# VHH binders against Bile salt hydrolase/transferase (cbh): the designs that were tried, part 13

Target 1, 323 residues: Bile salt hydrolase/transferase (cbh), of Lactiplantibacillus plantarum (q06115)
Amino acid sequence: CTAITYQSYNNYFGRNFDYEISYNEMVTITPRKYPLVFRKVENLDHHYAIIGITADVESYPLYYDAMNEKGLCIAGLNFAGYADYKKYDADKVNITPFELIPWLLGQFSSVREVKKNIQKLNLVNINFSEQLPLSPLHWLVADKQESIVIESVKEGLKIYDNPVGVLTNNPNFDYQLFNLNNYRALSNSTPQNSFSEKVDLDSYSRGMGGLGLPGDLSSMSRFVRAAFTKLNSLSMQTESGSVSQFFHILGSVEQQKGLCEVTDGKYEYTIYSSCCDMDKGVYYYRTYDNSQINSVSLNHEHLDTTELISYPLRSEAQYYAVN
Below, E stands for the ipSAE of ESMFold2; O stands for the ipSAE of OpenDDE; V2 stands for 0.75 times the mean of E and O plus 0.25 times the DockQ between their complexes.

## First folded at step 4 (VHH)

Design a21 (from p06 with S31D S59Y I105S; framework vhh_7pa5_2)
Fold by ESMFold2-Fast, scan of step 4:
Structure a21 (fold): chain B 323 residues (1-323), chain A 123 residues (1-123)
Amino acid sequence: as target 1 above (323 residues)
Amino acid sequence: QVQLVESGGGMVQPGGSLRLSCAASGFTFSDYSMSWVRRAPGKGPEWVSTISSSGSYIYYADSVKGRFTISRDNAKNTLYLQMNSLKPEDTALYYCARDLTYYDSLTGYSDYWGQGTQVTVSS
């Protein structure tokens, strides 16, 4: 998985969801009066409205990623082998991993507010159900001004400031940031011959400033590629141009079927790509087989209601026949 | 073959009680959350209550909270709705429904619905 922030016409947040199995994902809106029930903390019977992609399970808004009506965004990304969920601790705020997204988005309006309120957070190892064990996750949380990463690891809860606005999978976020230093010489400009004045080396092609950028699908490589692409991206200062560019950035780290074998002959691929417009309250997405950008607007729904509103992802290939 | 068969409806006076049952067959009942949805004459469907597959999560519409109780018996593949303190506005055809995480404001949170059981609250 790869999640990014991007500022252009508006402020955007989104991700590629890379997995080998689809859970019939849908865009779900949790209205302000839908009762959010938690295992170990007080329920939220009144809260901010939330929009995001959920798994198709048990009449519960099991979010993969979402934003609330205040423009606060969060995405959970796979952290297999590194996530370490804890035992219940009566002196802490005990939240299960699958509850983190609705718990944060239901009550906080900014990253600053999140940082103030999660110092006693404890991510507890309570399964959603016997059939659905906990996913090992870490999270990117973002608003228009800043982003942070939340990781529960063997050594405890880690909250990192994220100056590049990118998160992928393994390893720990601090290693990802350190690895970016290896690429400090990369540029979107034609390089000068700095090899030696004694050898006349030629700039034989456009794009040579990017030589050394990793092209593989590993987590660390996708982090570098997404960071470079995002930070050097240009977009028209229009809604359509900015959203289009956002999906092009995610496209640079898209996982194609066949290139990442996981287990039992299964292959990881980008099931969907998302883009949240933090300012407009619009959730955009596309799926692997359907390249059309679809949108669901939070502001087109009545938000003072008690019922979930869900729209299945439009995943069947669609072509516009010009003739 | 998925089947949901409701029973237990009838006529009752205001303030009375009724217990609805839904017998499920043709799927693994314990894998699905279940809901009750009602439709009053001339009106669209109104969601009433949902219970998760394990019974751990239970939700009620504000109009019935405190008066209705949803429950399930996974060993018997049966869903129940205990309705107390019934009001004339509770008069409707009550449907048992098998849930998805999907919800549409007009069709509800369900892929299969039963034929319904009529509840009439009148003096």
Scores: ipSAE 0.000, ipTM 0.116, lowest interface PAE 20.5, mean pLDDT 87

Design a22 (from p06 with S31D Y57W I105S L106S; framework vhh_7pa5_2)
Fold by ESMFold2-Fast, scan of step 4:
Structure a22 (fold): chain B 323 residues (1-323), chain A 123 residues (1-123)
Amino acid sequence: as target 1 above (323 residues)
Amino acid sequence: QVQLVESGGGMVQPGGSLRLSCAASGFTFSDYSMSWVRRAPGKGPEWVSTISSSGSWISYADSVKGRFTISRDNAKNTLYLQMNSLKPEDTALYYCARDLTYYDSSTGYSDYWGQGTQVTVSS
């Protein structure tokens, strides 16, 4: 998985969801008066409206990623082998990993507010059900100004400032940031011959400033490639131009079927790509087999209601026949 | 341009009640968590209560739990503290504070404080 922030016409947040199996994902809106129930903390009977992609489970918005009506965004990404969830601690705020997205988005309006209120956060090892054990996750949380990463590891809870606005999978975020230093010399410009003045080396192609950018699908490589692509991206200052560019940035780290084997005959691939417009409250997405961009708008729904609103993802191939 | 103006303090006998208000201006009030902090005579500052930007997350110091209630009105840019069953040890200058945009272990939780309003609980 790869999640990014991007600033252009508006402020955007989104991710590639990379896995080997689809679970009939839906875009789900949790209205302000839908009762959010938590295992170890007080329920929220009135809260910010939330929009995001959920797994298909009965009567519960099990979010993969989402944004609230204030433009605060969060995505959970696989952190297999590194996530360490804790035992209940009476002196802390005990939240299960599957509750973090609705707990955070239901009550906070900015990364600033999140940072202040999660210092006593404890991610507790309580399964959703016997059939749905906890996913090992870490999270990217973002608003228009900044982003942070939340990780529960063996050493405890870690909250990192994220100056690049990118998160992938393992290892720990601080190692990802350190690894970016190896790519300091990369450029979107044609490089000068810095090899030696004694040999006349030429630039033989456009794009040579990017030589050395990793092209593989490993987590650390996708982090570097997404960061470079995002930070050097240009887009028209229009809604359509900005959303288009956002999906092109995610496309640079898309996982194609066949390149990342998980088990014999099964391959990880980008099941969907998402883009949240933080300013308009619009959730955009596309799926692997249907490249058409779809949108769901918070402002097209009545948000002072008590029931979930869900739209199954349009994943079947759609071709516009011109003739 | 950030301004926080507290009011509602005064003298009250033990067991009495007071309601403090804080009028906020110069920033988008609904984007910030807000706190009440007090300073008793001869003591350092003591955090009293915090309320999240939406009002859905609230926390209290153990010394005031069950007696004080924090609330906010985002339409009016106003923070409140309802103080019931007041004790002599609640005597302090009460500050309205805008919470930090980030946590810094050396600076604590708040970036702007008001002028304070005096609460005196005596027989």
Scores: ipSAE 0.000, ipTM 0.261, lowest interface PAE 16.1, mean pLDDT 88

Design a23 (framework vhh_7pa5_2)
Fold by ESMFold2-Fast, scan of step 4:
Structure a23 (fold): chain B 323 residues (1-323), chain A 122 residues (1-122)
Amino acid sequence: as target 1 above (323 residues)
Amino acid sequence: QVQLVESGGGMVQPGGSLRLSCAASGFTFSDYSMSWVRRAPGKGPEWVSTISSSGSFISYADSVKGRFTISRDNAKNTLYLQMNSLKPEDTALYYCARELTYEDSSGYFDYWGQGTQVTVSS
């Protein structure tokens, strides 16, 4: 998985969801009066409206990633082998991993407000049900001004300021961020011959400033490539141009079927890619087999209601025949 | 090369029985907890049952308790699921899954089989 922020015409947030199995994902809107029930904290009977991709929409809005009506965004990304959820602690605010997205988005409007209110957060190892195992996750939380990473590891809860606005999978975020220093010489410009004045080496191709970018699909490599691509990206100052560029940034770290074997005959691939417009409240997505961008607008729905609104992802290929 | 191959699925009438098998290879089977996970049409994955590496500790989803029995044969590297008193609600693709061995990652799976279809219909 790779999640990014991007500022252009508006402020954008989204991710590639990389996995080997699809779980009938849907775009789900949780309206303001839908009762959000929590295991160990007070329920929210009135809260900010939320839009994002879910599994299991009938029983509970189990969000993979989402945005609220204030433009606060959060995505959970796989952190297998590194996530360490804790036991219940009566002195803490105990939230299960599957509750974090609705708990956070239902009540906070900005990353600043989140940081102020999660100092006593405890991510507890309480299963959703006997039928559903806990997912080992870490989270990217973002608004128009800043982003943070939330990780529950053996050493405790870690909250990192994220100056690059990128999150992938393993290892811990601080290692990912430190590793970017190895690439400080990379450039979007044609390099000068700095090898030695004694040898006249030529720039034989455009794009040579990017030589040394890791091209593989490992988590740490995707972090570097997404950061470089995002930070050097240019887009038209229009909604369509910005959304298009956002998906091109995610495309640079797309996982193609066949290149990342999970088990014999099964491959991790980018099941969907998403883009949230924080300013307009629009959720855009595309799927692996359908390259058409689809959108669901929070403001096209009646938000003062009590029932979930869900739209299955459009995953079948669509072609426009020009003759 | 880790490989999990399920078999034993098929069509049965309500109240019938089926026995699923999962042949494991490419790893030391006796070192891992194993699980059965199913996916019904239109639903996400549902955990069914887990058995510890030694076979001493077993757990079941409430929906199958008293009807399904998980077992393993470490000498044959095989996991089993005996399904009795089958209901239409048990219709699903059934996967054999290997549990992660990391501390505090209990209930997470790193390798899955291809699945075997079970259809319960009258």
Scores: ipSAE 0.000, ipTM 0.104, lowest interface PAE 24.2, mean pLDDT 88

Design a24 (framework vhh_7pa5_2)
Fold by ESMFold2-Fast, scan of step 4:
Structure a24 (fold): chain B 323 residues (1-323), chain A 122 residues (1-122)
Amino acid sequence: as target 1 above (323 residues)
Amino acid sequence: QVQLVESGGGMVQPGGSLRLSCAASGFTFSDYAMSWVRRAPGKGPEWVSTISSSGSYISYADSVKGRFTISRDNAKNTLYLQMNSLKPEDTALYYCAKEGTYYDESGYFDYWGQGTQVTVSS
C-alpha cells in the first residue's frame, strides 16, 4: 500500500490499496448521529460525519481509510512484523487498532488537535471478533497543513511528523525518511556531466535526472518513487486537472498483477486507488479493472441521520463506446 | 536472528488428536500476538487461530472452533495448538506466525516458521 498527500487546486489525500484478495469494499458514510461504540472508551453518539472505504462487515464501519467533514484524513497501511499492539493500561486511552479511524475522525478537526489528544493513546490487542483478529497497521494522518505517522512498535507508541506526506509499509517510518536521503541528487532536470572533466559523457535522453530512481514494488522503493513523483508533480489549477494528477502520482507506484508474489500463485495488486478532496468533502476512487474515476460526495447526503450509507465499489470494466 | 520452530505434527486417524508446539527466539515473545496458519496441498494459506500477547484474547476460524485450542507460555517462549477430533480436511502444513491477521483465508505474515505436517487419513 502507498498513501500520499498532495496540494494543488485543493488539498488531496489518498492511497493505493495493495493486496491479493478483494473483500467487497464499499464507500461508506457514517452520519453525525450514528452511534460509534468503542470497547474501552466512551461511545460517540454525536460526532463529525466520516466518509471512506470500509470492509464488508456487519453494521460497523471498518475503515481502511477515510476523511471527516472537517478535512481530517487517515489511512491504515499494512505493517506486518513491525506492529506491536499492547495490553490494556488503566492509565492510558485504550483504543483497538480497528477503532482508531472512527475514534480520531469522529472527534478531531485537525492534525494539531490530534497531536494534542493522543499523548496517552494505547493501541490494545483486542480483536474485532473471533473471526476477525487485528490487522498489523501503521497510519498516515493528514490535514491541509501537515501530516503525521502513528506506529505502535515494541519500543512503544511513536508519533512522527511527516514532512514528505507519504507512507508505505515496512519498515519503521524513520528508516523510510533516512533512506530518502540516498536520492537527494535526483532531479526533474537534465543533468550536466559531473562524472569527470576527463570524460565527455552525453545526456542522450530526456529524464536522465531521474536515473537511479527505484522501479521495483518493495515498500522502501515505493516510498522513494511516490515522494519524488509527488514533490515534482505539476497540475492544472482546476478540480479535474488536480484529481487527474493525483491518480497519476498513485499510478507511479501501482502494483500490477504478476509482479509481487505473496504465496505460490497469488499476487499482490492495487485493488483500488482513492483520492479525498479535503476542501469539498468528495471521495474519489478507481479500481484495478475499472479505470473510470468514481465519486461520492458528503454534501449530497443528509448527514444528521443515524444509519450508515454504503455504496459498493464499481469494479467491473466499463468502456465508453464512441460508435 | 528471529526463529520460529514448529513441531508435533504427524499422521493420525480421523477423530484423533495432535498437539503442535512453536519455539520462538530472537524477539520478545511476550510482546507479540501469535497465530497458527495452515496450507493444504494446492490451496493458499488459511488462518486457523490467533492469541494476544497476554493470552487474554483468542480467536478461531469457524472450521476449527470447538476442536482446536490455542495457548501460549510466555515464560518458555512457546506457542501451542491442541487439535482434537481431527478430520481429513485438517490435513495441511501448519505454520507458526508472528503478528499475523486475516479477514478470510488469505493473509500477510512476517516471520513464518518452517511448518510441521499434519496428515489425517485412514
Scores: ipSAE 0.000, ipTM 0.107, lowest interface PAE 21.5, mean pLDDT 87

Design a25 (framework vhh_7pa5_2; at its last look DockQ between E and O 0.82; V2 from the best seeds 0.00; counts 0 for: pae E 16.2 > 2)
Fold by ESMFold2, look of step 5:
Structure a25 (fold): chain B 323 residues (1-323), chain A 119 residues (1-119)
Amino acid sequence: as target 1 above (323 residues)
Amino acid sequence: QVQLVESGGGMVQPGGSLRLSCAASGFTFSDYSMSWVRRAPGKGPEWVSTISSSGSYISYADSVKGRFTISRDNAKNTLYLQMNSLKPEDTALYYCARDLTEYDSFDYWGQGTQVTVSS
């Protein structure tokens, strides 16, 4: 999985969701008065409205990624072998991993508020159900100005400022940031001969500044490629241009069927890509088989209500006939 | 520019009650956590209570739990502190503060409103 932030015409947040099987995902709106129930902390009977993609589970909005009506965004990304959730701790705020998204987005409007209020957070090891055990995750949390990474590891809870606005999977985020140093010589420009003044080396192609940028699908390589692509991307002058550019940035690290085997005959691929406009409250997405950009607007719903609103993802191919 | 104006202070007897208000302007009030902070004579600032931007997450200093209630009205851009069962040790200048990213860091303060609890 890959998640990014992008400042353009507006402020954007989104992700590629990479996995081996689809579970009938839906775009779900949790309105302000839907009772959010938590296992170890006080319930929220009123809260900010939330929009994002959920698993198809009737009893609880199990968001993969989401945005609230204030433009605070969060995505959960696979962190297998690295996530370490803890036992209940009475001196801390005990939140299950599947509750983190609604607990944060229901209450806070900015990364600054999140940072102040998670100092005593404990991600507690309580499964959703026998059939839905905990997923090993870490999270990117973003607003219009900044982003952070939340990781629960063997050593405890780690909260990192994220100066690049990118998250993928393994390993720990601080290693991902350090690894970017290996690429400091890359650029979006035509390189000059820095090999040696004793040999006359010529430029033979546009794009040579990117020689050495990793192209494989490993999570470390996707982090580097997404960071380079995003940080060198232009800001666009329209909503449509910005959303188009956003999906091109994510496209640089998308996964195709057949290229990443997870077990015999099963392959990881990009099931959907998402793009939230933090300013307008619009959730854009594409799916693997339907490259048309689809949108769900938070402000097109009556938010002072008590029941979840869900829209199945549009996954059937769409072609525009020109004749 | 950001402005925070406290009101509602005064002199009361021990066991009495006061309700403090803070009128906010110059920023989007509903986007910020807000705090009450107090300064007793000759002492540094002491955090009293914090309320999240939505009003759903509330915390109190141990010294005021069960006696003080923080609330906010985002439609009126106003922060409140209901103070019951007041003690002489609650005597202080009470400030309304906008919370920053830093723990107990506040970027804007009001002028404060004086609360005096004395026989």
Scores: ipSAE 0.000, ipTM 0.330, lowest interface PAE 16.2, mean pLDDT 90
Fold by OpenDDE, look of step 5:
Structure a25 (fold): chain B 323 residues (1-323), chain A 119 residues (1-119)
Amino acid sequence: as target 1 above (323 residues)
Amino acid sequence: QVQLVESGGGMVQPGGSLRLSCAASGFTFSDYSMSWVRRAPGKGPEWVSTISSSGSYISYADSVKGRFTISRDNAKNTLYLQMNSLKPEDTALYYCARDLTEYDSFDYWGQGTQVTVSS
């Protein structure tokens, strides 16, 4: 998976969801009066409205990524081999990993406020159910101004400032960020010959400044490629142009069926790509087979209600026959 | 310019009640967690209570749990502290504070309102 921020006409947040199995994901809105139940902390009977993608497995909103009505966004990404959830601690705020998204988005309006209130956060090792164990995750949290990464590892809870606005999977974010130093020579321009003064080397093609940009599907490579792409991407002057550009940026790190075998006959692929407009409260998405951009807006629903609002993903290809 | 103006303080007998208010201006009030902090004579600042921007996340110091209630009205840009069952040890200058990025860090404070609990 890959998550990014992007500042253009508005402020955007989104992600690729890469996995080998679909759980019939839906766009779900959690209204302000939906009772959010938590295992170890007090329930939220009144909270910010939330919109995002959920697994269709339970009535509880199990979000993959989401945005609240204040523009605060969060995405959970697989963090296998690194995530370490803890035992209950009476001196801390105990939140299970599957609760983190609704807990944060229900209560807080900005990354600043998140930082303020998660200093005693303990990601407690409590499964949703016997049938649904916890996934090893770390999270990108972002608003219009900044982003952070939250990791629960063996050494404890880590909160990183994210200067590049990108997160993929393992290894840990600090290492991923450091790895970018290896690619400091990349450019969106044609480089001069700096190989040696003893040999004349020609510029024979456009785009040679990107030579060395990793193209494989590993998490570390996708991090570099996503960062390079988004940080060199032009800001567009319209909403439609910006949303389009956002999906192109994510497209640079999407996974095609057949390239990443997880087990016999099972391949990881980009099931959906999302883009949240933090200013307008609109959730955009496309699926692997449906390239048409779909949108769901918080402002088009009654948000002072007690019932979840869900929309199945439009995953069928949409063709417009001109003739 | 960010401004926080506290009011509602006074003198009460032990067991009495007071309701403090803080009028905020110069920033988007609804985007910030807000806190009450107090300073007793001869002592350093003591955190009292915090409320998130939504009003959903609330925390109290152990010394005031069950007696004090923090609330906010974002439409009025106002923070409140209902203080019941007041004790002499609650005597202090009470400040309204805007929360920063750290757990107990604040970037702006009001001038404070005096609360005196005495027989």
Scores: ipSAE 0.576, ipTM 0.821, lowest interface PAE 1.0, mean pLDDT 95
Fold by ESMFold2-Fast, scan of step 4:
Structure a25 (fold): chain B 323 residues (1-323), chain A 119 residues (1-119)
Amino acid sequence: as target 1 above (323 residues)
Amino acid sequence: QVQLVESGGGMVQPGGSLRLSCAASGFTFSDYSMSWVRRAPGKGPEWVSTISSSGSYISYADSVKGRFTISRDNAKNTLYLQMNSLKPEDTALYYCARDLTEYDSFDYWGQGTQVTVSS
């Protein structure tokens, strides 16, 4: 998985969801009066409205990523082998990993507010059900001004400021940031011959400033590639141009079926890509088989209601035949 | 310009109650967590309570749990602190503060309102 922030005409947040299994995902809106139930903290009967992609499970909006009506965004990304969830601690705020998205988005308006209020957070090792064990996750939380990464590791809860606005999978976020230094010399410009004055090396092609950018699907490589692409991206200052560019950035780190074997003939691939417009409250997505961008607007629904609103993802291929 | 104006302080006997108010202006009140902080004579500042922008996430210092209730009215840009079962140890200048991310820091706070609990 790869999640990014991007500022252009508006402020955007989104991700590629890379996995080997689809759970019949849908875009779900949780209205302000839908009762959000939690295992170890008080339920929320009134909260901010939330829009995001959920797994198809009964009686609960199990979010992969989402945005609230204030423009606060969060995505959970796979952190297998590194996530270390803790035991219940009576002196802390105990939230299960699958509750973190609705708990944060229902109550807070900004990353500033999240950072102030999660100092006693404890991500507790309580399964959703016998059939659905906990996913090992870490999270990118973002608003229009800044982003942070939340990781529960052996040494405890870690909250990182994220100046790059990118998160992938393993390893720990601080290693990802340090590794980015290895690519300091990369450029979107034609390089000069800095090899030696004793040999006349040629700039034989456009794009040579990017030589050394990793092209593989590993987590660390996707982090570097997404960061380089995002930070050098240009987009028209229009809604359509900005959303289009956002999906082009995610496209640079898309996983194709067949290239990443997980186990026993199973391959992970980009099941969907998402883009949240923080300013308009619009959730955009596309799926592996349908490259057409689809949208769901939070503001087209009556938000002072008690029932979930869900739209199955549109996954059938769409293309225009000219003749 | 950001402005926070506290009111509602006064003198009360032990076991009494007071309700503090804080009128906020110059910023979008509904986008910020808000806190009450107090300073007792001869002591440093003590955080009392925080309420999230939505009003749904609330935390209290152990010394006031069960006795104080923080609330807010975003339509009126007003923060409240209902103080019950007051003790002499609650005597302090009470400040309304707008939360800032770094540690327990606050970027704006009011002038304070005095609460005195004495027989």
Scores: ipSAE 0.424, ipTM 0.757, lowest interface PAE 3.3, mean pLDDT 91
ESMFold2 (binder alone), look of step 5: mean pLDDT 87; pTM 0.874

Design a26 (framework vhh_7pa5_2)
Fold by ESMFold2-Fast, scan of step 4:
Structure a26 (fold): chain B 323 residues (1-323), chain A 121 residues (1-121)
Amino acid sequence: as target 1 above (323 residues)
Amino acid sequence: QVQLVESGGGMVQPGGSLRLSCAASGFTFSDYSMSWVRRAPGKGPEWVSTISSSGDYISYADSVKGRFTISRDNAKNTLYLQMNSLKPEDTALYYCARDTPEYDSSGYDYWGQGTQVTVSS
């Protein structure tokens, strides 16, 4: 998976969801009066409206990623082998990993507010039933000004300021930031011959400033490539141009079927790519088989209601016949 | 050795019914949630249904809700899928899969070989 922030015409947040199987994903809106029930903290009977992609599960909006009506965004990304959820601690705010997205988005309006309220957060190893396993995740949380990363690891809960606005999978975020230093010399311009003054080496192609950028689909490589692409990206100061560019940035780290074998017959691929417009409350997405950008607008729904609103993802290929 | 063996597939007319079974061995079946996943001709794998280890938590893909019923018998180490009101678009290879979040890139760590379901007139 790869999640990014991007500022252009508006403020954007989104991700590639990389997995080997589709779980009948839906764009789900949780209205302001839908009762959000939590295991160890107070329920939210009135809260900010939330829009995001959910797994198809009865009676609970299991978000993969989402935005609230204030433009606060969060995405959960796979962190298998690194995530370490804790036991209940009476002196802390105990939230299960499944509850983090609705708990956070239902009540906070900015990253600054999140930081003030998660100082005693404890991500507890508590399931809906003793036999339902938890997904190993870490999270990118963003608003229009800043982003942070939340990781529960064996050493404890880690909250990182994220100056890059990118998150992928393994390893820990601090390792990802440190590894980025190895690519300090990469450039979007033609490089000077700094090899030696005694040998006149030539720039034989455009794009040689990017030589050394990793092209594979591993987590650390996708982090570097997404960071370089995002930070050097240019877009028109229009809604359509900005959304298009956002998907092109995610495209630089899309996983194509066949290149990432997990086990026999199972290959990771980018099931969907998402883009949240934080300013307009619009959730955009496209899927692997349907390259059309689809949108769901929070403001096109009546938000003072008690029932979830869900739209199955449009994943069937669509071709526009010009003749 | 973990083994998952599906059976019960076959040909059926639209509106008909089939019951799939998955015999599990080589692990403590009652400790794992289980899923049915299908692969239609020319398409990638699609999740169909999941049942928790105890059988208390069940979920379905929208396309099969009200038509399919997942169940399990922990004493017999067997997973079932009762398929009613079958449609041509249900034609696929149906796989039994063992759920686990410990997997680096997947929610499933073992898959069966699949059983073919063909719905045609």
Scores: ipSAE 0.000, ipTM 0.170, lowest interface PAE 20.8, mean pLDDT 88

